# Ledger of designs, part 12: VH-VL binders against Vitellogenin-1 (vit-1)

Target 1, 170 residues: Vitellogenin-1 (vit-1), of Caenorhabditis elegans (p55155r1310to1479)
Amino acid sequence: SVCKVQKNQIRTFDDVLYNTPLTTCYSLIAKDCSEEPTFAVLSKKTEKNSEEMIIKVIRGEQEIVAQLQNEEIRVKVDGKKILSEDYSAHQIERLGESDIVIELPEGEVRFDGYTIKTQLPSYSRKNQLCGLCGNNDDESTNEFYTSDNTETKDIEEFHRSYLLKNEECE
Key: E = the ipSAE of ESMFold2; O = the ipSAE of ESMFold2 at other seeds; V2 = 0.75 times the mean of E and O plus 0.25 times the DockQ between their complexes.

## First folded at step 4 (VH-VL; framework fv_cosibelimab)

Design s25 (at its last look DockQ between E and O 0.84; V2 from the best seeds 0.00; counts 0 for: pae E 6.0 > 2)
Fold by ESMFold2-Fast, scan of step 4:
Parts: C-alpha cells; structure tokens; sequence
Structure s25 (fold): chain C 170 residues (1-170), chain A 119 residues (1-119), chain B 112 residues (1-112)
C-alpha cells in the first residue's frame, strides 16, 4: 500500500485522491496510531506559495528531517546535519542527489523535495493508521477520519484536525 | 511567545506518588520534544525523560525507568510527569523543558515545581 | 552512556574573560550538538548557547561557544565579565544511539 503527496494533492493508502495544499505548519501525513506507535510522517511547505516540501519522520527514538538545499537533499537526524556517508548508519539510502529512502520498521518513505511516497506492507491494513494518508482499511469511500476519530466529508475539517500550528508558521 | 507553566509546589510522604503538570501556551506543543529535568537542592540538572506528544511514546533515563511515567494531552497542550514510590532523595525542583528536536536543544523552560518528600 | 565533565567552579574579575570547559567521556564531542545553559540563583535555566556556537536572540555577543575535537571538549567563553553573569553554567549534549540527554555537572561562576 502506497500513499503519495505531491502538487497539493494526496492519494491515500486506499487510493482516494483529494486536493489539500499543505501550509508552512507541519501536517500529520501518516502515523502508527496503535497503543505503541512505531512511526510518524509529517510534512510542511518550505514557503506559502511553493510546492517544495520539508519532511519529518519520527521512528522509534529518532527524528529525521529532510529538505532540498540548492537542489540537493539535506538530512538532519535529531537536529544535526549528517553527511551522505552517514546515511546508511541511520537506515537512510540516497538514490540520487535529490532523492532518498528512509526505512520504517515495516516499510519506507521516499522523498525528493516535491513528492512523498509512504509504502507499507499490504498486511498493515485495518484501523491502525491515521493521518492525511487515511487509515488503510481497504475502503474506497469519501469518508475521512479526523484526529479524534470522527467521520467527515469536509476536507478542510479533515486537514485541520491533523495540522500542527506553532509560533513560527501560518 | 511560548511559555511553559507548571503546577504548584507539593509536599508528599515517602511511598506516595506525585504528578506534575506543564501547560504550553503561545505555540505548537505536539511536534516538539518535552523533557523533564530535576534538580535536588544545591545539585546539578538531571534529565529524567522525554515525550514528543504527537508521537505519544515516552523514553526515560535508566535511573528512573519503572518509577516515572511521562504523558501528554494534546487537547489541552499539557505534559505530565508522574513519579511513584517517593523517597526523601526525590526532593527536588522538577522542570519541564521544550526541545526543538528529539536531540534536545531546550529553547523554553518551565518555572519549576518544588516537590518535597518528608517523613 | 557518556558523562560530561565541567570544573566545579571558576572565578574572575569584572571586565576579564573566563572559559568553562565541558569534556565528553566517550564518543566524539563533535558528533552531537552541545548547548550551554545559565542558571541564576532562584531561577530556571535559560539558554545562552545552542548548537555548539549559536546565540539565542537577546544573548549578548560576549558569550561564545566552541568545540575542540582534539581534547574532546566544548567551551563556553564569556568576555567582558559583569556581575550579572554570576550563575551556574551547564553544558548539555546527546547520544542518538541511546537517545539520552546528558548534562554536565555544572560550573559555579563567581565574579569577584
């Protein structure tokens, strides 16, 4: 199962496509919402009118942030910039100068600054996932579940429930 | 601007537990690391543990594993630290501190909560 | 696990420069960022240096930080000492393999 974020659109794990531009505040894209979370994927725009994104991946005890800097991916682990020679030690693979894969406990996240692809095994179905990528329940409906597990058909309400405002963003 | 406001001072008996709160205001709480750090009278800073509220799983220093529970309530932007089986050696000022990332640069600190364990 | 070692106390006269060291017992000091916190009597700590050598807004440029890989240590340097600089100073770093935060033992700065 694959969720794709690009060009102000999200294609969910259940293959539902919808339009929702990200903001300069982080939004929760996908998360293991079980009792013992194993990962979370967040993203925001670099600036209000850009399609360029910054990604934050939390897995276990590490926080990974990646973004483009002069058309090349820059990666930080727990706030510190790492060099490409250190990527494999953090279960990160460089596919090209602007393209990386971040390993998850079960699956991976691919990122190039403009597209986020989160790929999970097919058996990761049913009611364990939350976020803008959906719950991966193999239901292709127009119903979405907010962060408090309430059904909605309002995309703005759905996105707002997963939006993390802070003092530095709008 | 961002502020962390902690609950008031507590006096506890040995063997009891204490739960200290830390309410964040003026900024986003959920995707920052919230740490708890204590300081015994006349002594240094000692890190106890951390939670990133949006992630929901806390990590603890080995010394406090089994006695400390750190939780967060995103709806109220409040983090909690509960310390059980209190001993006189637990008398300290307890601080919450916000880290901009999991590796912890503490950009904002709470005012501190004095917990006195007396027999 | 690692330890950060600081001198227990340092003292100097107003207008002079003082340097406080922070030595890492295992792992490279340069592998993780070092922060420095100031704690005045009766107050919560405040950040004076973050990410090795950066100053938060409002911290005067008399405060500077540096890393010395050869001695496996970080240093906080305060120039033009003022009486209001009297405080305890703590260094802090991290280890991502254990995800533990460690503080140095603290240095009491007395301005004579």
Amino acid sequence: as target 1 above (170 residues)
Amino acid sequence: EVQLVQSGAEVKKPGSSVKVSCKASGGTFSNYAISWVRQAPGQGLEWMGVIIPIFGKANYAQKFQGRVTITADESTSTAYMELSSLRSEDTAVYYCARGKYRGSYFDYWGQGTLVTVSS
Amino acid sequence: NFMLTQPHSVSESPGKTVTISCTRSSGSIASYYVQWYQQRPGSAPTTVIYEDNQRPSGVPDRFSGSIDSSSNSASLTISGLKTEDEADYYCQSYDSSTHWVVFGGGTKLTVL
Scores: ipSAE 0.584, ipTM 0.847, lowest interface PAE 2.1, mean pLDDT 87
Fold by ESMFold2, look of step 5:
Formats: sequence, structure tokens, C-alpha cells
Structure s25 (fold): chain C 170 residues (1-170), chain A 119 residues (1-119), chain B 112 residues (1-112)
Amino acid sequence: as target 1 above (170 residues)
Amino acid sequence: EVQLVQSGAEVKKPGSSVKVSCKASGGTFSNYAISWVRQAPGQGLEWMGVIIPIFGKANYAQKFQGRVTITADESTSTAYMELSSLRSEDTAVYYCARGKYRGSYFDYWGQGTLVTVSS
Amino acid sequence: NFMLTQPHSVSESPGKTVTISCTRSSGSIASYYVQWYQQRPGSAPTTVIYEDNQRPSGVPDRFSGSIDSSSNSASLTISGLKTEDEADYYCQSYDSSTHWVVFGGGTKLTVL
């Protein structure tokens, strides 16, 4: 199962397509919400009117932040910029000048500055995922669960529940 | 303005537990790293562990593994540190500190909470 | 696991320059950022150098940081020493592969 985030649209793990206007505040894209979390994926826009994104992947003992800078993906691991030659030591693969793959415990995240693809096995973590990518339960419904696990049909309420607002973003 | 406000001083008996709170205000909480650092009288700084609240899983220094529990409540922007099986050697000032990521420098510190362990 | 070793104390006259060392016992000092904190009695630490050699706003440029990969050490240098610089100074680094944030043992700076 694949969740795709691009422009202002999300296609969830359960193949549900909806519009979400991501902001300069981080939003939770996908997370292992089991009692022993193994990963989280967050993203935000670089600027209010940009389609360029910053991605943050929390993976086990590491925090990986990536964004496109000067037509090249810049990657930081725990805040320190790493060079492309060191990507493999951090389970990151460069697929082209602007494409990277970040390994997850049971899947991967692909990112090129504008599109985020989170890929997980279809039979793993069912009903233990949360975020804007949904819960991966094989149900293609218009029902969404907010961050407090309340079912809603209001897409704005759903999106708002995963938005990490503060005074420095909008 | 970012501010970290900790709970008040505690006096505890050996063998008991203490839970110290750290409330964040004036900034983001959920996607930052909240660390706990202690300082025994006349001693240096000792890192105990960290949590990123949105992730929900804490990481601990090996010395404290099994005795410390670090949690966060996003709805109240409050992090907690609980230290169990207290000994007199645990007498210290306990600080919470915020960083942009795990292992970053700490850009804001709480005022400190004195925990005294005596019989 | 690794340790950061600092001298226990250093002293120097006002107007002079002092350097406080911070030596990493295992793993490369250059692989992760080093921070330096100043702490006065009764107060929480404050950052004087972050990310090896950066100064936070409000920290005077007479404070500088450096890394020496050949000796596997970091240094805090304070020039134009003032009496207000008397404090304890701690270096800090980490190693994300082991999830260890480590402080040096601390250095008491005395301005004579």
C-alpha cells in the first residue's frame, strides 16, 4: 500500500483521494500508532505559496529531514547535513539528482521535494496507523479518523486534527 | 516567547518514585525534542533521556534504562519524567530542556526542580 | 558509549585568552555537532556555542568554538576575558547510533 502526497492532494493507503491544503506548519502524514511506535512521517510547505515541501521522518533512533535546495535534495540526520556518499550508512538511497528513498522498518518513503510516497506492506500495521494517510484497513470509505480516533466526514476537521500549529507558521 | 515551567521541589524517601512536570508555552511542543538532564550537588550535567511528543516513544540513557519513564501530553503541552526506586544518590536538580531535534543543543531550559532523597 | 574529557579548572587574567578543551574518547568528534554551555551557580545552563562554532544571538564574538579532528577534540576559546565570564563550562555531543547525549565533566573558569 502506498500513500501519495503531492500539491494539495493526498491518496491514502486505502486509495481514498482528497484535497488537503498543506501549510507551513507540520502535519502528520503517517505514523505507527501502536504501543511501540517505529516511525513517523511529517511534512510542511517551505513557504505559504510554494509547492515545495520539507519532510521529516522519525525512524527508530534517527530523525531525518530533507528538502530541495538549489535543485539538489539536502538531507540532515539528527540535524547534521550528510553528503550523498554517506546516504547508504543511514539507509537512504539516492535515485536521481533530486530523488531519495528513506528506509522504514517495514517500508520506505520516497521524496523529491514535491511528492511524498510512503509505501508499506498491505498486510502490516492494519488499524495501527494514523495520520493524513489513514489507517490502512483495506476499507475505501469516505470515513476519516481524527487524531483522537473519532470518526468524521468533515475533511477539514480531519486535517486540522493532524496539524501542528504554532505562532511561527500558518 | 518559549518558556518551560517545571513543578516544584520534592522531598522523597528512598525506594519511592518522583514525577516532575515540564509545561511548555509560547512555542511548538509536539515535534520538538524534550530532554531531561540532572545535576547532583557539586556535580556536572547528566543527560537522562528524550521524547519527541508527536512520536510518543522516549529514548533513555543506558544508566537510567528501567528506572526512568519519560512521557508527554500533547493536549497540555507538558512533558513528564518519573524516576523510580529512588536512592540518596538521586538527589539532584532535574532540568527539562528543549531542542529542535534529538541531540541538538538545548535552546530553552526549565528553571530546575530540586529532588531530595532522604530518610 | 563515549566520554568527553575536559580539564577540571582553568584560570587566566582579564583581557587574556583562555581555551577549554573537550576530548572525545571514541568515535569521531567531527561526526556530530558539539555544543558549549555556560552555567553560573544557581542557574540553568545557557548556550554559548552550538553546532561546533556558531554563536546564539546575544553571545559576544569573543566566544568561539573549533574542532580538531586530529586530536579528536573540540575547543571553546574566550578572548578578551572579563570577570563576568567566571562560570562552569560544559561541552556536549552525542552519537545517534547509540542514542547517547553526553556532557563533558565541566570546567570551572576563574578570572584572576
Scores: ipSAE 0.081, ipTM 0.689, lowest interface PAE 6.0, mean pLDDT 85
Fold by ESMFold2 at other seeds, look of step 5:
Structure s25 (fold): chain C 170 residues (1-170), chain A 119 residues (1-119), chain B 112 residues (1-112)
Amino acid sequence: as target 1 above (170 residues)
Amino acid sequence: EVQLVQSGAEVKKPGSSVKVSCKASGGTFSNYAISWVRQAPGQGLEWMGVIIPIFGKANYAQKFQGRVTITADESTSTAYMELSSLRSEDTAVYYCARGKYRGSYFDYWGQGTLVTVSS
Amino acid sequence: NFMLTQPHSVSESPGKTVTISCTRSSGSIASYYVQWYQQRPGSAPTTVIYEDNQRPSGVPDRFSGSIDSSSNSASLTISGLKTEDEADYYCQSYDSSTHWVVFGGGTKLTVL
């Protein structure tokens, strides 16, 4: 199963499509919300009127931040810029000048500055995922689960629950 | 105004546990790295571990693995450090500290919490 | 696992310059950023140098940091020493492969 964020839209793990709520504040895209979290994926826009994104992937003991800069993906691991020849030591694969794959414990995240594709093994994680990509329960309904696992039909409440707002972003 | 406010001083008996809180205000909490650092009387700084609250799973220094538990509550913007099986050498000031990412410098420090392990 | 070694103490007169060293026992000092913290008695540490040689806002320009790859060391240099600079100073680095934050042992600076 795949969750795709691009072109002002999100297509969830459950194949639900809606307009992206992304702002210049980080939002939680997808996370292992089990009692033993293995990964989290966050993203924000680089600026209010842009489709360009910054991605943050937390997996196990590493924090990976990636952004397109000068037509090339630039990667930081735990705040240190990593050269592309060192990517494999951090379980990152370079597919092209502007395209990378970040390995997850059971899956991967592909990112090119404009598209985030989170791919997980099918079905083994049903109802343990959270974030804007949904819970991967194979139910395509208008009901969403907020960050406190409350059902809602209010898309704005759903979006707000995953937004990490501060004074310097919208 | 970014502030980290820690819980008050504690006196504990050997073999017990202590849980110190660190409440963040005036800034972003959930995607920042919150570390715990201790300092025994007359001694240097000793890193204990770190959590990124939105991820929810901490990393620990080897010395403390098995005895320390670091957690965070996003709804209250509060991080916690619990140290178990206390002994007299655990008498120290315990600090929380914030960094923008794991491995960054600490841009804000809590005021410190004195934990005294004594009968 | 590596250690950061600092001199236990240094002393110097007001107006003079002092340099505090921080030597890394294994791996390159240049591979990860070095931070420097000042701690006055009874207070939490504060950052005086981050990312090898950057000063936070409000830190005087008489504080500077440097890296010397040949000696595998970082240095904190304080020029124009003032009485208020009397404090403990700690260097700190990070190892992303072990996710371990390492502090130096600390240096007590005495302003004579």
Scores: ipSAE 0.152, ipTM 0.716, lowest interface PAE 5.5, mean pLDDT 86
ESMFold2 (binder alone), look of step 5: mean pLDDT 89; pTM 0.916

Design s26
Fold by ESMFold2-Fast, scan of step 4:
Structure s26 (fold): chain C 170 residues (1-170), chain A 119 residues (1-119), chain B 112 residues (1-112)
Amino acid sequence: as target 1 above (170 residues)
Amino acid sequence: EVQLVQSGAEVKKPGSSVKVSCKASGGTFSNYAISWVRQAPGQGLEWMGVIIPIFGIANYAQKFQGRVTITADESTSTAYMELSSLRSEDTAVYYCARGKYRGSYFDYWGQGTLVTVSS
Amino acid sequence: NFMLTQPHSVSESPGKTVTISCTRSSGSIASYYVQWYQQRPGSAPTTVIYEDNQRPSGVPDRFSGSIDSSSNSASLTISGLKTEDEADYYCQSYDSSTHWVVFGGGTKLTVL
């Protein structure tokens, strides 16, 4: 199953499409919400009216950040900028001039600066995922579960529950 | 204004456990990494571990794995560090400190909590 | 696992410049950011340099940081020394293979 984020739209793992613009604060896109989390995927816009995104992947104890910089994808691992020749040492693959794949324990994230695709195996445990990509439970209802596991039909409430505000964003 | 306020000094016996708290104010708790760093008398700084409260992800230095547990309660904006099986060598000032994640600098520090282990 | 080695102590007169080194035992110093913290007796540390050479708001421009790949070390330089600069200074970096934060042993700066 695949979750896709682009052009202010999210298509969830359960194939539900909805409109919600990202902000300059990180939003939690997808996370292993089991008792022993293995990954989290976050994204934010580079600026309020842009479709260009920054992605952050937390994989075990490692933080990977990727964004476009002068029309090329640039990657930081634990805050340090790395060269493309070092990508494979960090389980990151360059697919094209501006496309990368970041390996997850069970799946991958593909990113080109404007589109995020998170792919997880269909055999993954259901109902242990959370975030804007949904819970991958194979039930395509209009019911969303917030970060505190409260059911809602309000997309704004749903998104707000996964929005990470800090001193550096709006 | 961001502040990290820690619980008060503790005196513990060898073999017991201690749990130190770190309360954040100024809207900075859930979205940042909170690390624990200790300093034994006359010694340097030693990193113990980190938690990102919004994700519940905690990671520990190898030396403390099995003895340290770091938790967070987002409803009270408080992080906790519990150290078990205390020895006299664990006598130290324990600090909490805030950063973006493991690789970032610590922009705010708690005032420190003195834990004395004696019989 | 790696270590960061600092001189135990340095001394210099007011108005002069002092440099404190931080040498990495394994792996490249340039591969990871280095931070520097100042600690006065009885107080928590405060950041004077982050990400190799950046200063937080409120830290005087007398404080600067640098990286020297040839000696595998980072340096904190304090110019125009003042008595208020007397403190312990710690470097800090990390390692992605172990995901550990490591502090240097600390350097006591005496201004006399």
Scores: ipSAE 0.015, ipTM 0.587, lowest interface PAE 7.1, mean pLDDT 84

Design s27
Fold by ESMFold2-Fast, scan of step 4:
Structure s27 (fold): chain C 170 residues (1-170), chain A 119 residues (1-119), chain B 112 residues (1-112)
Amino acid sequence: as target 1 above (170 residues)
Amino acid sequence: EVQLVQSGAEVKKPGSSVKVSCKASGGTFSNYAISWVRQAPGQGLEWMGVIIPIFGRANYAQKFQGRVTITADESTSTAYMELSSLRSEDTAVYYCARGKYRGSYFDYWGQGTLVTVSS
Amino acid sequence: NFMLTQPHSVSESPGKTVTISCTRSSGSIASYYVQWYQQRPGSAPTTVIYEDNQRPSGVPDRFSGSIDSSSNSASLTISGLKTEDEADYYCQSYDSSTHWVVFGGGTKLTVL
């Protein structure tokens, strides 16, 4: 199962496509919402009218942030920039000049500064996922559940429930 | 602007548990790291553990594993630290502190909560 | 796992400069950021330096931080000492093994 975020569109794990522009505040894209979470993926835009994104991946004991800087991917682990020679020590693979894969406990996140692809094994369909990528339960009718587990047909309400506003963002 | 406000002082008996709260206001809570740090009278700062509320999973210093539980309630922007099997050596001021990421600087600190353990 | 070692106390006269060291016992001091916190009597700590050498808004420029890889140490330097600087100072760094966040033992600065 694959969830893709690109050009103000999200294609969920259950293959539902919808339009929702990200903001300069982080949005929760996908998360293991079981009682012992193993990962969370968050993203925001670099600026209001840009297609360029910043990704934050939390897994186990690490927080990984990646974004473009001078058209090359820059990676920080727990706030400190790492060089590409150190990527494998953090279960990160560089596939191209601006293309990386971050390993999850089960699955991976691929990012190039503009597109986020989160891939999980099909056996991970336990209704344990939450976020804008949906719950990966192989039933498209469940895709629009808010963070309060309330069904909605309003995409703005759906996105707003997973939006993390703070003092630094719009 | 951004404030961390902790619950009030507690007096507890040995063997009991204490649960201290830390409510965030004025800034983001969910995707910041919230750490708990204690300071015994006349002693230095000792890190106990951390939670990132949006993630929901806490990590603890080895010394406190098995006795400390850190949780967060995103709906109220409140983090909690519960310490069990209290001993007189646990008498300390307990602080919550916010970091932008794990391993980072603590940009805001709570005012501290004095926990006194005596019989 | 590692320890951060600071002098227990330093003292200096108003207007002078003082430097407080923070030495890492294992692993490189440059591998992780070092922060410095000030704790005045009866108060919670506040950040005076973050990410080795950055100052938060509102912290005077007479506070500065540095890293010396050859001695495996970080330093906090306070110039133009004022009585209000009298406080305990703690360095802090990180390691991804069993002990996530480590504080130095603290240095009591006396301004006389």
Scores: ipSAE 0.283, ipTM 0.764, lowest interface PAE 4.1, mean pLDDT 86

Design s30
Fold by ESMFold2-Fast, scan of step 4:
Structure s30 (fold): chain C 170 residues (1-170), chain A 119 residues (1-119), chain B 112 residues (1-112)
Amino acid sequence: as target 1 above (170 residues)
Amino acid sequence: EVQLVQSGAEVKKPGSSVKVSCKASGGTFSNYAISWVRQAPGQGLEWMGVIIPIFGTAKYAQKFQGRVTITADESTSTAYMELSSLRSEDTAVYYCARGKYRGSYFDYWGQGTLVTVSS
Amino acid sequence: NFMLTQPHSVSESPGKTVTISCTRSSGSIASYYVQWYQQRPGSAPTTVIYEDNQRPSGVPDRFSGSIDSSSNSASLTISGLKTEDEADYYCQSYDSSTHWVVFGGGTKLTVL
């Protein structure tokens, strides 16, 4: 199953497409919401009126942040910049100058600065998933579950429940 | 603006447990790393563990594995550190501290909580 | 998994420059950021240097940080020493393989 974030739209793991512009605050895109979480994928816009994104992947306890700089991907692991020659040591693969793949415990995240594709195997549905990518339960519906596990049809309420507003963002 | 406020001093008997709280205000809580650091009288800083509340999983220094539990309640913006099987050498000031990510510098510290373990 | 080693104490006269070292026992010092904290008696620590060489707002430019890969160490340098600089100083770094934050043992700075 694949969830895609691009051009102010999200196509969930259950193939539901909806419009929701990201902000300069991180939004929780996808997360292992089981009793022992193994990953989380977060994203935000580089600036208010841009389609360019920054991605943050938490894998185990490691934090990976990637974004474009001069049309090339720049990667930080736990806040330290790493060179492309070190990517494989961190289970990151560079496919091109601006394309990377970050391995998850069960799946991968592909990022090019403008598109996020999170791919999980079908058996991952046995673990609870949460976030803007949905729960990967093989049910296509317009009923979303917020961060407090409340059902809603209001996209703004859904997104707001996964928005991490702080003093540095809008 | 951003402030971490910890619970008050505690006096405990050997073998008991203590639970210290750390309430965040003035900024966001969920996507920051909240660490617990202790300092015995006249000694250095010792890292105990960390939680990122939105992720939910805590990690602990090997020395404290099995004795420490760090939790967070996002609804109240409060992190907790519980230390069990207390010994006299656990007498220390316990601090919570905030970082932007794991391994980050600590931009805000709580005021500290003195835990005294004596019989 | 690794240790950060600092001198236990350092002393210098007002107006002079002092350097405190922080040596990493395993892994490269340059692979992870190093932070420096100042702690006065009765107070929580305060950051004086973060991410190797950055200063927080309000920290005077007399404080600087550096990394030396050849000796696998970081250094905190304080120039134009003032009596209010008397404090304990701690370095801190990280290792993603263990997920551990490690502090140096601390250095007591005495001015005069």
Scores: ipSAE 0.007, ipTM 0.582, lowest interface PAE 8.6, mean pLDDT 85

Design s31
Fold by ESMFold2-Fast, scan of step 4:
Structure s31 (fold): chain C 170 residues (1-170), chain A 119 residues (1-119), chain B 112 residues (1-112)
Amino acid sequence: as target 1 above (170 residues)
Amino acid sequence: EVQLVQSGAEVKKPGSSVKVSCKASGGTFSNYAISWVRQAPGQGLEWMGVIIPIFGTARYAQKFQGRVTITADESTSTAYMELSSLRSEDTAVYYCARGKYRGSYFDYWGQGTLVTVSS
Amino acid sequence: NFMLTQPHSVSESPGKTVTISCTRSSGSIASYYVQWYQQRPGSAPTTVIYEDNQRPSGVPDRFSGSIDSSSNSASLTISGLKTEDEADYYCQSYDSSTHWVVFGGGTKLTVL
């Protein structure tokens, strides 16, 4: 199962497509909401009127941030910029100048600065997923769970529940 | 301006538990790492554990595994550290500290909470 | 397991330069950022250097940080030493495989 984020649209793991503009604040895209979370994927726009995104992947103890800089993907691990020769040591693969894959415990995230693709096993009930990508439970009617695990029909409420504000964003 | 404000000093008996709070103001802490660091009188800084509130799951230094519990309440921007089975050796100033990343710098520190364990 | 080792104390006269080392016992010092904290008696620590060599706003440029991969160490250098620089200094780094956050043992700086 694949969740795709691009152009203010999200296609969930269960193939539901909906419109939700990202902001300059991070939104929680997908997370392992089990008793011992193993990963989270977050994203935000680089600036208010851009389709360009920044991705943050939290994997165990590591924080990986990737974004385009001068038409090339820049990767930071725990805040420190790494060179492409060091990517494999961090379970990151470079596919091209602007395209990378980050390994997850069960699956992977592919990012090119404009599109996020998160691929996870279809048996997501084992993982108890949450976030804007839905729960990957092979049941489309239950894909708008808020951060407190309550179902909603209001996309704005759904997105707002996964929106993180900080000192640097709007 | 971001500020971390901790709860007041406590005096506890051996075998009891203490729960210290750390409230962030001037911003949110949901996607920041909140660590707890202690300092016994005349000693150095000792890291106890960390939580990133968006994860909800804390990680602990091996020495404290089984005795420490770190939690966070995003609605009040407050982190908590509870230490159980207190010993006189646990007498220390306990600090909370905020990091942008787990592997980077602590940009803000709480004022510290003195916990005295006496027998 | 890794440790960060600092000298227990260092002394220098006002106006001179002092350097405090922080040596990593295993793994590369360059693999993770190193931070330096200053702690005066009765106060919480404050950051003087982050991410190897960066200064927070308000920290004078007399404070600098560096990494030496050949000795597997980080250094904090304070030039134009002032009596107000008297404090304990702690280095700190990270290792996700064995220890998440490690502090050095601290160095007491005396300015005489």
Scores: ipSAE 0.029, ipTM 0.645, lowest interface PAE 6.6, mean pLDDT 85

Design s32
Fold by ESMFold2-Fast, scan of step 4:
Structure s32 (fold): chain C 170 residues (1-170), chain A 119 residues (1-119), chain B 112 residues (1-112)
Amino acid sequence: as target 1 above (170 residues)
Amino acid sequence: EVQLVQSGAEVKKPGSSVKVSCKASGGTFSNYAISWVRQAPGQGLEWMGVIIPIFGTAYYAQKFQGRVTITADESTSTAYMELSSLRSEDTAVYYCARGKYRGSYFDYWGQGTLVTVSS
Amino acid sequence: NFMLTQPHSVSESPGKTVTISCTRSSGSIASYYVQWYQQRPGSAPTTVIYEDNQRPSGVPDRFSGSIDSSSNSASLTISGLKTEDEADYYCQSYDSSTHWVVFGGGTKLTVL
């Protein structure tokens, strides 16, 4: 299962397509919402009215941030910029000039500054997956569960529940 | 306006526990890690541990592991540090500090909480 | 685990330049950012340098930071010393493989 974020639009793991522009605040794209989370994927726009994104991946003890800078992908691990020769030491692979793959405990995230593709196996109800990419449970109608695990038909309410509201947004 | 506001000074007896709070205002909680750092009188800064609220995970310095517990309540934007089995050597000012990443720049510090452990 | 070692004290006259070193015992100093904090008695620390060599708004340009991989150390340099610079200075870094955030022991700067 693959979730794609691109052009103000998200296609969830269960193949539900909807429109929701990201803001300049981080939104939770996908997270292991089990009792012992192993990863989280977050994204935001670089600036208002841009389709260019910044991705943040938290896995285990590490925080990885990637974005385009002068048409080249730049990666920071725990706040420190790393060179492409160091990517493999952090389970990151460079594909092409501006395309990277970040390994997750189960799955991967591919990013090029404008598109996020997250590939994960389907989770059972015992292993919760949450965020704007949906719950990856192979049921398309229940994709809109808020961060409080309540169902909504309001896309704006759904997105707001996964928006990190404690910073100023545009 | 970003501020970290800590609870007031505490006087405790040896063997007891203390719980210090750190309330974040101005949008600091969900996207940042909160560390706890202490300073005994006339001594240097000593890192105790960190909580990553979005993940719910805390990591502790080995010296304090088993005696310190760091928790967070995202609904109130408050982090807590509880230290048990207090001894006189735990007399210190305890600070919370916001990190943009684990181990990165601590851009805001709480005002500090004096904990005095005496008989 | 690793340690960051600073001199216990440094002193210099007003108008002159001092450099405070911070040496890492294990692992490369260049692998993780180094921060520098200033602390006056009775106050919480405040940042004077972050991410090796960056200055927060309001910190004068006479404060600068640098990394020397050959000596495995970071340095804080303060030029044009003023009496208001008297304080304790702490370096700080990290190692994600050990989950350790480490402060140096601190350097007391006296401006005579």
Scores: ipSAE 0.007, ipTM 0.540, lowest interface PAE 9.5, mean pLDDT 83

